VHH binders against q9rw55. Designs and how they scored, part 4

Target 1, 281 residues: q9rw55
Amino acid sequence: PQVEQLARQKMWNLAERFVAGESIESAIQAVQALERDGIAGNLDLLGEFIDSPAKCTEFADDVIKLIEAAHAAGIKPYVSIKLSSVGQGKDENGEDLGLTNARRIIAKAKEYGGFICLDMEDHTRVDVTLEQFRTLVGEFGAEHVGTVLQSYLYRSLGDRASLDDLRPNIRMVKGAYLEPATVAYPDKADVDQNYRRLVFQHLKAGNYTNVATHDERIIDDVKRFVLAHGIGKDAFEFQMLYGIRRDLQKQLAAEGYRVRVYLPYGRDWYAYFSRRIAETP

## First folded at step 1 (VHH)

Design b10 (framework vhh_8ghr_2)
Fold by ESMFold2-Fast, scan of step 1:
Structure b10 (fold): chain B 281 residues (1-281), chain A 122 residues (1-122)
Amino acid sequence: as target 1 above (281 residues)
Amino acid sequence: EVQLVESGGGLVQPGGSLRLSCAASGFTFSSYSYIGWVRRAPGKGEELVARISPSGGSTSYADSVKGRFTISADISKNTAYLQMNSLRVEDTAVYYCARWSDYSSYRGLDYWGQGTLVTVSS
């Protein structure tokens, strides 16, 4: 408790490279700095203790405040949420609270021509998240809500194809959760190969594709693929994490590619920062 | 080469109406990019007035114009429109037609038109 609080203070000087501060104001300033370099932002409000329906609704209210603040600052709202943080799996009046709160958030973003990305979580939430994504695309349009597919899951290639009727905007990631070999590829080479399959098939289907990776080999392969297939630079974007490979971010933007940076912020940054460090051997 | 050409601006009395047009060339409308109208008045910053997905889908409006302005797009003519009703003196501004992707702020990529002046006065 107290020992952890003291550790947080000591680590903030390192963490501030990867976290856009603790407040909406600092997050907005970070996005504005990126936009001056031709790089867009994807804002993520960090949450650590969201364990009740009331807290889920309060978190959704804070996301809506973020959307309002982005609009007021001249930024097109582009925000990522985890449906679990806004109540997915908690029923209220016969409806899923996460779906109810997601509707409020997406409706507010849509008023400003904004976009909400539904972050994918561990494998147990994939089915319900994709069901809710389909519902929300039907209500708001694929230009205002997207989701994530994880290449480490065996199921993702089939999931991608099953969504083609929606013309969906999908953020392709390798995956960050510890998953059993019954659902996920244990070998990095298979994860990387499946990542390429997801991206290439989504691009060929004519769907807006977010290529979320720092892996230069994959980035180079995507560059070659779009050139070979006549796919324009307005059909996809590269996405990276705040504070990671800023040199690459700026290089891609200078080359005329769309680049978006995932910017976590909020008072609950310690858990996020700890995971970032743990993922790097 | 991408170009947007605005037309339809002018002088009108308060309570009047104008329809602005934006003819696009060098690209085809798609659901992955927005067409919209941004205005700039003297002494004020830029304000996103209205935005539409050219596929005939979603529209959005600034609170200051909601219920008074209507944005539309004709995909076959590659043209967007802003119907402005119940005009007020505070609507006086230069109106820019803009195309931007779903990837950046209101300033998007470099596809701004030349602008058209709308003056609302008696």
Scores: ipSAE 0.000, ipTM 0.160, lowest interface PAE 13.6, mean pLDDT 83

Design b11 (framework vhh_8ghr_2)
Fold by ESMFold2-Fast, scan of step 1:
Structure b11 (fold): chain B 281 residues (1-281), chain A 122 residues (1-122)
Amino acid sequence: as target 1 above (281 residues)
Amino acid sequence: EVQLVESGGGLVQPGGSLRLSCAASGFTISYSSYIGWVRRAPGKGEELVARIYSSGGYTSYADSVKGRFTISADISKNTAYLQMNSLRVEDTAVYYCARESFWPSGYALDYWGQGTLVTVSS
C-alpha cells in the first residue's frame, strides 16, 4: 500500500549510497565503476528471511545467475554468501542443503576462475560453517572458496590456527552480532587486540588475508607489520563496505594496496535494512 | 584518528532524566555510518538500546526503552545524544557509544568509547 511505498522510498534515500541497486545489472555497473579506480568488488545478493528449502534453492539459483552475469560482463566473479540463506541446517537427500547448494555455487564460480566467500554468522553457526568450509576447500581448492573469522569470539585464534593445513583465504572482521560474554570479548580493546593477532598470525603463516575494517589505526598497524616482515602487497587486501570511506578506499588503492569493496544489492534491500537496524535494538 | 567520547552519566533518581553525549572525531556522523548506544549491567549481557542512522535520521530502540529514550545527532557538533527519560532502576548500566557500519552479516563495530556509568537509585 501507499504508506509502505512512501517508507520504502524514504529508506532508499538513506540506503542508495550503501546498496548497489536492486538488479544484477546495477550491481555489475557498480563493480565496473570501482574497477576503473583500481578497486575490486565483492558482490552480495541481499535476501529476506529465507525459511523453506525451496526458497533456499531459489536463492542459490539467483546467486548462480549473478555469477554468470558477472562473467558475461567481463568481471571475474567474487561473491559472498550466507550458508543459512542457501539451506544450512536443512536436510535434503541425506545431506545438508546449504552444503549442497554451496557446491553448486562454488562450482559455477570456479568455471570462471572466480571466488566465493562463506560469510560467518552468529556464534551458533561457527562450528558447522568451518566444517563445511573445510569440506568445500578439499573439493574446490582454497583459491575458489574462503570464509570469515570474527575477532570478537574467543575461539577465533584457535580456529585460525586449526585451518593452516588448508592455506585458507580468510576475511578477518571484528564481529557483527551481539554475543554473550561466555563466547565473545565484552571489551572493545580486547576485540581490537584480537583482530590484530588474527591478521598478523594469518599473514605470518603465509595465508592470503582479507583485512576487512574501516579502522585506520588497525590499517596503519597492518601497513607497518607487512613492511617490517617483508610481506608483499600480493599476500593480502583491504576490504571495506560500499559507500563507506570512499576517500580511504581510493587512498589505499593509490598507495598500491589491493582494495576490495563489499557491495550488497537486490530487491530485498528494504527488508534487509529494516531488520538489520532494528534486529538487536 | 577516529574517536568516540561518551559523557553525561551520573546518579539519578527513578523517574528522572539524563542526556548522554557521544562526541565523534575523525569521521562525520552524517556519512555512511550509524551510532548505537549499547549498555552493560553487572550480571546481565550487553543490550543495544538505540541506533541512529546518520544521513537520514532513521532511529530504532530496544523494547525495554521504547517511548522513554530518544537518540539524536547534532551535525554542527558532530555529536550523538541519548536522551533518557522516566529512568528505572533496571536502566543502571555502563553506556557505550559505538560507530557501526553496515555489513550483510550484520554490523561491524568500528569504535567504542570508554563508557559512561548511569546509576538509577534513590
Scores: ipSAE 0.006, ipTM 0.341, lowest interface PAE 10.0, mean pLDDT 84

Design b12 (framework vhh_8ghr_2)
Fold by ESMFold2-Fast, scan of step 1:
Structure b12 (fold): chain B 281 residues (1-281), chain A 121 residues (1-121)
Amino acid sequence: as target 1 above (281 residues)
Amino acid sequence: EVQLVESGGGLVQPGGSLRLSCAASGFTFSDYRYIGWVRRAPGKGEELVARIYPSSGSTSYADSVKGRFTISADISKNTAYLQMNSLRVEDTAVYYCARTYSDFSLGFDYWGQGTLVTVSS
């Protein structure tokens, strides 16, 4: 269910820190504001039920409209998608719908010199997502499509190494899903240590690395690592969430690091906003 | 085809209890999904009141209901529950069962039709 208009207007005063608006136009304006501060954007269209092949294709069409609008506004498109939202796992005429729709999206981004990040989801989708990532890199090139590895998963160090032949652009995250201890580290300290291993190994392999964390201890460790190993500031970037630690975003940009901010937008912002402020046990 | 069907709403007096049920079809709770209960009260926006990860039993609650509401899930029956105790007039709302794949940017991907809970004397 969607909130009443009056309630949405009132809640928006709190939510506007974390969401780049409800429309493509507002999302583009938010990216332009970040770019004036020397910070790049990564646009994420929030989902809308996405429970049928038709809705998955409609979502993909809306992502393509976003890419076209970014290009028209003078922005090089950089967009994140979840393959589940565009039909991963749904068969259409003997082909995975998610793969079919991802090809359409990446092809459009490539026309404009843009980039698509394939967001990683829970552990049950890792195998299929990495297989589809390899296929898409083969078709479009690693400069136009990347994916995500999650440090909370035991498998991620091996997955990272297995992809080195592609010279892949990978966004490193700790992980946001609740996973069983059979596949994921239960202790935060192990997740954090594995995060460092993923980032350091990927950087040493010469692969473009997106360091997606607000954890200043890890950020400081990455700064020391790249300095110690002669890794240039053009070989990686820091990524953060829109509205979180804006002070840190500006500080890193002022220090000469590349910074990119993940900007969720769309009509389904209320669920995203509620998650940002929800307490967990 | 994924469906979530709620039941158990109704009229109850302040201080009373109700148990809402959410029967899921088209997926299993072992698919590593969160199941949540979201409410919308007259004149207010949507509020996530409780969330569970069924395979582990891990739960979280909004401050407004913490200690009064309990979310649970029966994997074998593919059904989630919201036990509501010590109900207050301000708990009056339409309660929706919703599935989410993650906590990040997607929100809820499937919703039930909602069930009305009225707390009134």
Scores: ipSAE 0.000, ipTM 0.130, lowest interface PAE 16.5, mean pLDDT 84

Design b13 (framework vhh_5j56_2)
Fold by ESMFold2-Fast, scan of step 1:
Structure b13 (fold): chain B 281 residues (1-281), chain A 128 residues (1-128)
Amino acid sequence: as target 1 above (281 residues)
Amino acid sequence: QVQLVESGGGLVQPGGSLRLSCVASGFTFSDYSSYAIGWFRQAPGKEREGLSSISSSYGGSTSYSDSVKGRFTISRDNAKNTVYLQMNSLKPEDTAVYYCAATRYEGWSLTSPDYDYWGQGTQVTVSS
């Protein structure tokens, strides 16, 4: 335990710029600081690899506590979850546990006028996540639940078009996983071009679009596109990571654009890092 | 196939400098890539310690542990697909095997640290 405490302290020095602390209280304070600068928050509770149904439900309970704390602090809840962390693919009394827990979370957020983003994971989870997204939009409305499309996947352009009947709120990302060339573009130029296609088509369809990138070339292209097509600043937002390019975050907010920052927090950040390091060779 | 290869280690006297290189293959660093590189070290009988990281997709945003802040500098050369660790004012306590590691992350996804690609390590010895 002594060695673990020292290693945790050293690792926190590396992570502290990018993580909004270990507690709900710290995360709420970080959102309030951003809101003073005209920047909104998107809260994400960090989790370990969650392998048991009981732990998935405990994680969902902690997300609900976060939503309640945000509301109590005068913040409209905006939270991202990974369905795998709340039990996607695990059966509980004949139902998908992830779907059951997501319903609980979204229902609580909706009580407070809030929003839940269903984070996309690796390519093997895209089909089930989009099916569950359709179900949840049908139950709660597109104003309270959104999801993510990844431009590195060949399928994403078709997936985007297939969702237009829902008028969905979608966060566009490039993609964070190493995927095989059978499902994902190997070249960055193709990923970037497909990112522009996804964003421009979604904006043109009249759907609320979250442009999640630090790539200034893409940001500038989006700015030009919305001006050329008469799309208002209330129809989309830019999203960035906590602690990354704070100068750009503030610049965009000062220019009158909506800006939202993804804020990871929680005690499990250290356990997650330590476990991964130990598992590697 | 993603691989990372470290080089530049060796024997250095206290107060000296070394530059470590980490060459990536199987993916390309750029402002558009979804990868970040971290530098770690492990001394005999001690835990592995994180030292510094650089984002490839976030304009090269960097972080440093307190033990090396002000002495070590991380940088990238996207044209050479290489990340460097410039180590100045070296101390005997810096003696360790140094590893570079890659994580897959996107501009929104700091909550998925996925350091599943590691180099073989390069030995740095600071001694007279």
Scores: ipSAE 0.000, ipTM 0.147, lowest interface PAE 14.5, mean pLDDT 82

Design b14 (framework vhh_5j56_2)
Fold by ESMFold2-Fast, scan of step 1:
Structure b14 (fold): chain B 281 residues (1-281), chain A 126 residues (1-126)
Amino acid sequence: as target 1 above (281 residues)
Amino acid sequence: QVQLVESGGGLVQPGGSLRLSCVASGFTFGRTDYYAIGWFRQAPGKEREGLSSISSRTGGSTSYSDSVKGRFTISRDNAKNTVYLQMNSLKPEDTAVYYCAADSLYFGTPEHYAYWGQGTQVTVSS
């Protein structure tokens, strides 16, 4: 009858490394612990099973509560959202619900001098997300809204160049979705080289670049590139996932680099944890 | 579909000259500054060494390793989508397979170049 409690307890003991708890309070405490080590946080409210317009708006309200709580705790709000979780693609009174809810979230972050990163999803959402990113940067400024480009996609080099007029803050990732070879590089070597191209081009264009990888070879190459091109440590940052390579996070911070850790939290941690395990074949 | 094809390798006497060519297809020189074209070489049992690079941008910069500076000259012909390496005062130590590579913003590191040619052998006399 109560065997289920033991299974969930065991699962949480494994997941605890990768998730900053289930509440806003635990997430804020995790960010404060990182800040004591000179490392910044990027907060992500877990909630990928959101289907209805009402739930999307409720999720947006919870993100706004997170932003308010971070400000109250003396933390500059820095939050990642998926536009699909706040209603992207759902029409409400002739407007995209995701765009409407994103405006509310970004406005609150801007009020507190904060920042919202629009997480990129699978390839079918790239066009609409970049269109909405351009709109939101025009309304709120590039200092308050950023987005993500994925090096596994053939299109990403062109997308990066097309955004240069915005002087955008972009988080560069390799990509986490299973994509067809018609849109994405099937070979890891090509993904890794395209990652370098995205980062180096963005840095050389003078745009704030978030280098989101645990790959030490790429990190070393970025360190050499910025030194060779006279790019200051205030023009970029390294980003990593909570619980991954904590030693490397501390080393880079001690070397004077900016470091930020992606901190997932919330009651829906099981789905997130399962995906972390699936990413390791 | 980006391809690089090297030519011009062969046997040459010490003190001689050789001109290597690298023909690119799948992209056009002079239209973007995100392509750099580099020449590399690898002798048996040694690491691949960066020799020279040139930006695909019109009026772009060139760079050279200390081992070839003053002896080798890189140039491009945008109309032919071709990069050249003029090699003068060749020494036995220059014997290696020479590679053309494209698509890097950082000179001298093979890992930064996404597209590689198949290589051309250069042998400087016995």
Scores: ipSAE 0.000, ipTM 0.128, lowest interface PAE 14.7, mean pLDDT 82

Design b15 (framework vhh_7w1s_2)
Fold by ESMFold2-Fast, scan of step 1:
Structure b15 (fold): chain B 281 residues (1-281), chain A 115 residues (1-115)
Amino acid sequence: as target 1 above (281 residues)
Amino acid sequence: QLQLVESGGGLVQAGGSMRLSCAASGFTFSYAMGWHRQAPGKQRELVAKISGGSTAYDDSVKGRFTISRDNTKNTVYLQMNSLKVEDTAVYYCAAEYWRGLSDYWGQGTQVTVSS
């Protein structure tokens, strides 16, 4: 018990660089600190897999409390959720619980002029997530809900094009899950090139694009692309992870680009922290 | 500090056209820009918004009003066509700083549409 307490204390000393604490209060304070540097926040309540319908609804209630707390603090809510955490794939009274809970969350955010990003997970959830995204955009508008496309998946270019009728806000990521070569590019060079294709095509289509990467070569290529095509700084933003390349975050903001930082918080920080250490030695 | 200055309001006859301009100065970041209006005794409502290369309009003005932006002049425009008496209101330019970090408002400009 004592050994576990000391180990957790030591682990937290390293984790506090990447996680904005365990409470809504600490998360709001972290967003306010970023905003003083001209950087926006994207709040993420940690908890990727929830095992019961009751816990999924409790998690959704906690996200709604976060939205209300952000509004009360003078911050327009911008929150990312994983549909698996709010019940995607769980049936309740003939309805998908994740979709039902997502509606509650987006409706609350919309009251405050806010935005919800539907995080993408492993490849097995892409079809259902994009179906639910289309439904939610139809109900709430693309100005209040967005989603994520992963460049490591072969399917993502086609998925991006299929959504153009929605004029969607999409966060472009490389992808973080271990996927088989039947669905995902095994080579980094192909993932990186497909990332550029997704970003450039989405920008060229006139859709709001979130460029979520720490890769300076890609960032520089995006800067050149938007200049060459007359795309304004209000058509896209750079997104980065809390505690990673804070120097670059501040530099981009100082250059007049929009920068948003993905800000995880909550009691379930250990899984997120473990992933960060694996990706950034 | 961002400042917004509207111009181009006035009196116009129903069926006529009017263009409003909003000059922005002192901005540090990119902004989503919009036009809102407030008629006597009514709440202020969004008319048109331009952000991320996309535009959005209130249903009451869709097809009649066009919002546009000149980034070199830091100016946003509202082109109002086929004006109706119901369009009579004070029109406000607004800038949304990264989806609500800060909302900035202009002083407002009166648009009066006569029958």
Scores: ipSAE 0.000, ipTM 0.206, lowest interface PAE 12.8, mean pLDDT 85

Design b16 (framework vhh_7w1s_2)
Fold by ESMFold2-Fast, scan of step 1:
Structure b16 (fold): chain B 281 residues (1-281), chain A 117 residues (1-117)
Amino acid sequence: as target 1 above (281 residues)
Amino acid sequence: QLQLVESGGGLVQAGGSMRLSCAASGFTFDYAMGWHRQAPGKQRELVAKIYSGGTAYDDSVKGRFTISRDNTKNTVYLQMNSLKVEDTAVYYCVADLFSGRYYPDYWGQGTQVTVSS
């Protein structure tokens, strides 16, 4: 009985360090504070389970409001979205609702010189997400839309190479979903090594690379790689999560590296974190 | 800044018991925590996890090991009963903050558990 109530309270105690508040205004203030330290933001509006076309469109409208608010505050908009939250896989008049809503969002960001990252989800959404990413890059340009590749998936190295014709901006992550061994490496060492392969190959191809990890061994290996290959600090950036290793974020920025922090915010934070914890192995 | 500190490892006779502790410091939490282990020449494997929805165990330890959380000390415990020589490994405390990740976000330094025949 009280156990659930106490869990909710303690989850907020955790979340308040790692969530940029419940409102657009608090999220904008958090980005401005980071920018004073030479660190950029990547804003993520947290969504509760979004199960209807109307809710997907409402969520997209709220993302557009965020983009407008960032612009009004003097911030170049940089926002991450999950295509499932804006209707991917839902038909509306013979069109994919997620693609339709993503176009609206990216068009607004482009108007302000901004950028939208299409977050990758579980393995069942990789094919459709990469197809929609290709379509959106063709319509808006790689300077305004990017996506994510997950090193825990066997397929990711091939996916990266297949996208080279787009000169794409890609955020490299290890992976955050529970996946079966038929599609994902079960050994952490293999995931970490594949992460290095993805980053190094993308950098060598001349593509803008977002190195999204708190793993200092990987960060150090990337630093050595770019020095050894004459790759400039304007060809990539390090990305980390809000409230995690703030010391490392500041250190990298002070060393002259580009640093961007992923800032989740919104009223639905509890449902999001609770579901994520429940998905653990 | 999150820090995980393990304690309670050592040498124990087969059939005995041992309790490992993991103290999370640097901030208040309510997130998935657990124990992984690595035996000589083997890969790291999940032993047990505790999260808001319950607990999960590897089949090899079900009924013998119990994971629990002390809400007053920000500490997670692994109670190991009916220990076998095959349980000999370095045990790592782990934490997940923002995911149901297949791989933990944070790892402790590890503590050695040796079970003698």
Scores: ipSAE 0.000, ipTM 0.167, lowest interface PAE 15.2, mean pLDDT 83

Design c01 (framework vhh_7pa5_2)
Fold by ESMFold2-Fast, scan of step 1:
Structure c01 (fold): chain B 281 residues (1-281), chain A 121 residues (1-121)
Amino acid sequence: as target 1 above (281 residues)
Amino acid sequence: QVQLVESGGGMVQPGGSLRLSCAASGFTFSDYAMSWVRRAPGKGPEWVSTISSGGGYTSYADSVKGRFTISRDNAKNTLYLQMNSLKPEDTALYYCAKDYEWLDSGEFDYWGQGTQVTVSS
């Protein structure tokens, strides 16, 4: 235990810039600081692997507390969740627990005019997540729930097009998981070009697009694209990670673009960072 | 504009050494943790090492631990990777990156062309 505490302390020295603290209170304060600069927040409660139905429901309850706290602080709730953390794939009374818990979370956010982003995970969860996304959009509306597409996956262009009937809000990312070449582009140039295809096609379809990247070449290409096609600044936003390129975040906001920062927080940050920096076979 | 310019790669025999450098510009280098990421032909990117903004903490992939040393010079806006006891499996294009991989929405966002390391007999 003492060696684990020392390792935690050392990792915090690296993580402290990129995590909005361990509490709801610290996360809310971080969002308020961003809003003073004209930048919105996207709150993400970090969780360890959640292996029991009771723990998944407890995690969902904590997300609902976050939504209530954001509202009480005068912040329109905008929260990202992983369906696996709230019970996706676990049955409770013949229902998918993740879907049941996601409904509770989205319903609470909707009461306050808020929004829930269903984070995409590794490639094995794409089918079930998109199926549940369709269900939740049908129940709550695309203005209250969105999801993520990853440009490193071959399938993502087809997935994007298949969702156009929903007029969906989608966060476009390159991808953060190590994936086999059977499902994902191995070359960075292909990932980057596919990212541009996803963003441009989604914008042209008239769908709200979250451009989640720190890649200035892509950001510049998006700026040129929207100008050339008469797409308004109310049709999309740039999203970045907490603590990364704060200068660029402020510059884009000053130029009149919508900017949102993804803010991870929670007491389980150590387990999260340990998993992310470890070699994953 | 963020720019990361990698250098120091080359061809070396197994057991040899190379020192990679990354010259950073367009952002406040001393405010950011920095990472080395590599990509072997036909494979996805894999994380190699990270160093905290002040240099007080370092972390390594198990495959390179004890052989590679990451360091930085904040006065020169430069990141280094000292690679010792090189193996054929270390053959890859090496990129320096700001550490996006440590977050749920992390991305492989590196700004340079990389520097090629080839370990062959």
Scores: ipSAE 0.000, ipTM 0.164, lowest interface PAE 16.9, mean pLDDT 84

Design c02 (framework vhh_7pa5_2)
Fold by ESMFold2-Fast, scan of step 1:
Structure c02 (fold): chain B 281 residues (1-281), chain A 120 residues (1-120)
Amino acid sequence: as target 1 above (281 residues)
Amino acid sequence: QVQLVESGGGMVQPGGSLRLSCAASGFTFSTYYMSWVRRAPGKGPEWVSTISYSGGDTSYADSVKGRFTISRDNAKNTLYLQMNSLKPEDTALYYCARDLSYEEWGMDYWGQGTQVTVSS
């Protein structure tokens, strides 16, 4: 108890910069501050140790409360969820609980003209997540639900192409999980090159592309690519993490690009950071 | 091929100093944020410090702030941790860790660790 409280305090200095507080109210205030600078928010309710069907449904209820609070505050809801946090892989009445809860969340966001991004997790969840993404796009439309592809995975270029029939909104990331070399590029240079391939191919396919990176070389390459191919600033956006490169966020917004910041918040911030540290090596 | 090799640990008296080094190989060191993490027997891992690509931005756990200094030499592919005013509670195995990406917030490779024991 005292040991964990001390460890929580030790991590808070880092977390404080990158977490938009512990409450819906603090998260909404953080989005409003960004919007004053011409930057949009992507809200992420942190959830760890969600290991029962009841807790997954409670978490989904809290996400819906967030969506309602954003709307009430004059913000178009834009929220990221992990399907594992709302019950993916848990059966309830013959259906995947994560899919059932995702439908509730997306339906509420759609009422307010909002959007839900289905965060990608480790490689073992890619197949089921993409299947559920396809189902949800069919039910709600690509303008209300998107997903994530990770450039560190060998499979991602093929996955991207396989989804073109949906005209999907996809957030391109490098990847944040420890993965074996059997499924992921070990070298950063290969990850970075595959990132460019994913972004360029998705843009060329006419699909809304979220370029989620702080890497200025990639950002500059994207700027040149869209100019060279006549792709408008309404066809894509740059996304960054809360508290990282705020100077670059403001610069891109001032240049007329769409910018969105991923804002994690919630009481489970310590569990989130602690778990990530504990997963290595 | 990615290797992180820590050195510089040892036994030191309270109030003493140690300098840890981490020799990195098998990747482009200058393009990664790097961190130090420690673990005492029977306790979970505790983040100690992080440094940006160029060394222009650093952060520290509250328990070590003002006493420890993280630095890097990109020409030598080496990460350092200068530890001053050491306390018995700093006794731990210290790991050098490569951050996946600062934007993704995670660590993908850790070294073998180097033991630091603060005792009189």
Scores: ipSAE 0.014, ipTM 0.283, lowest interface PAE 6.7, mean pLDDT 86

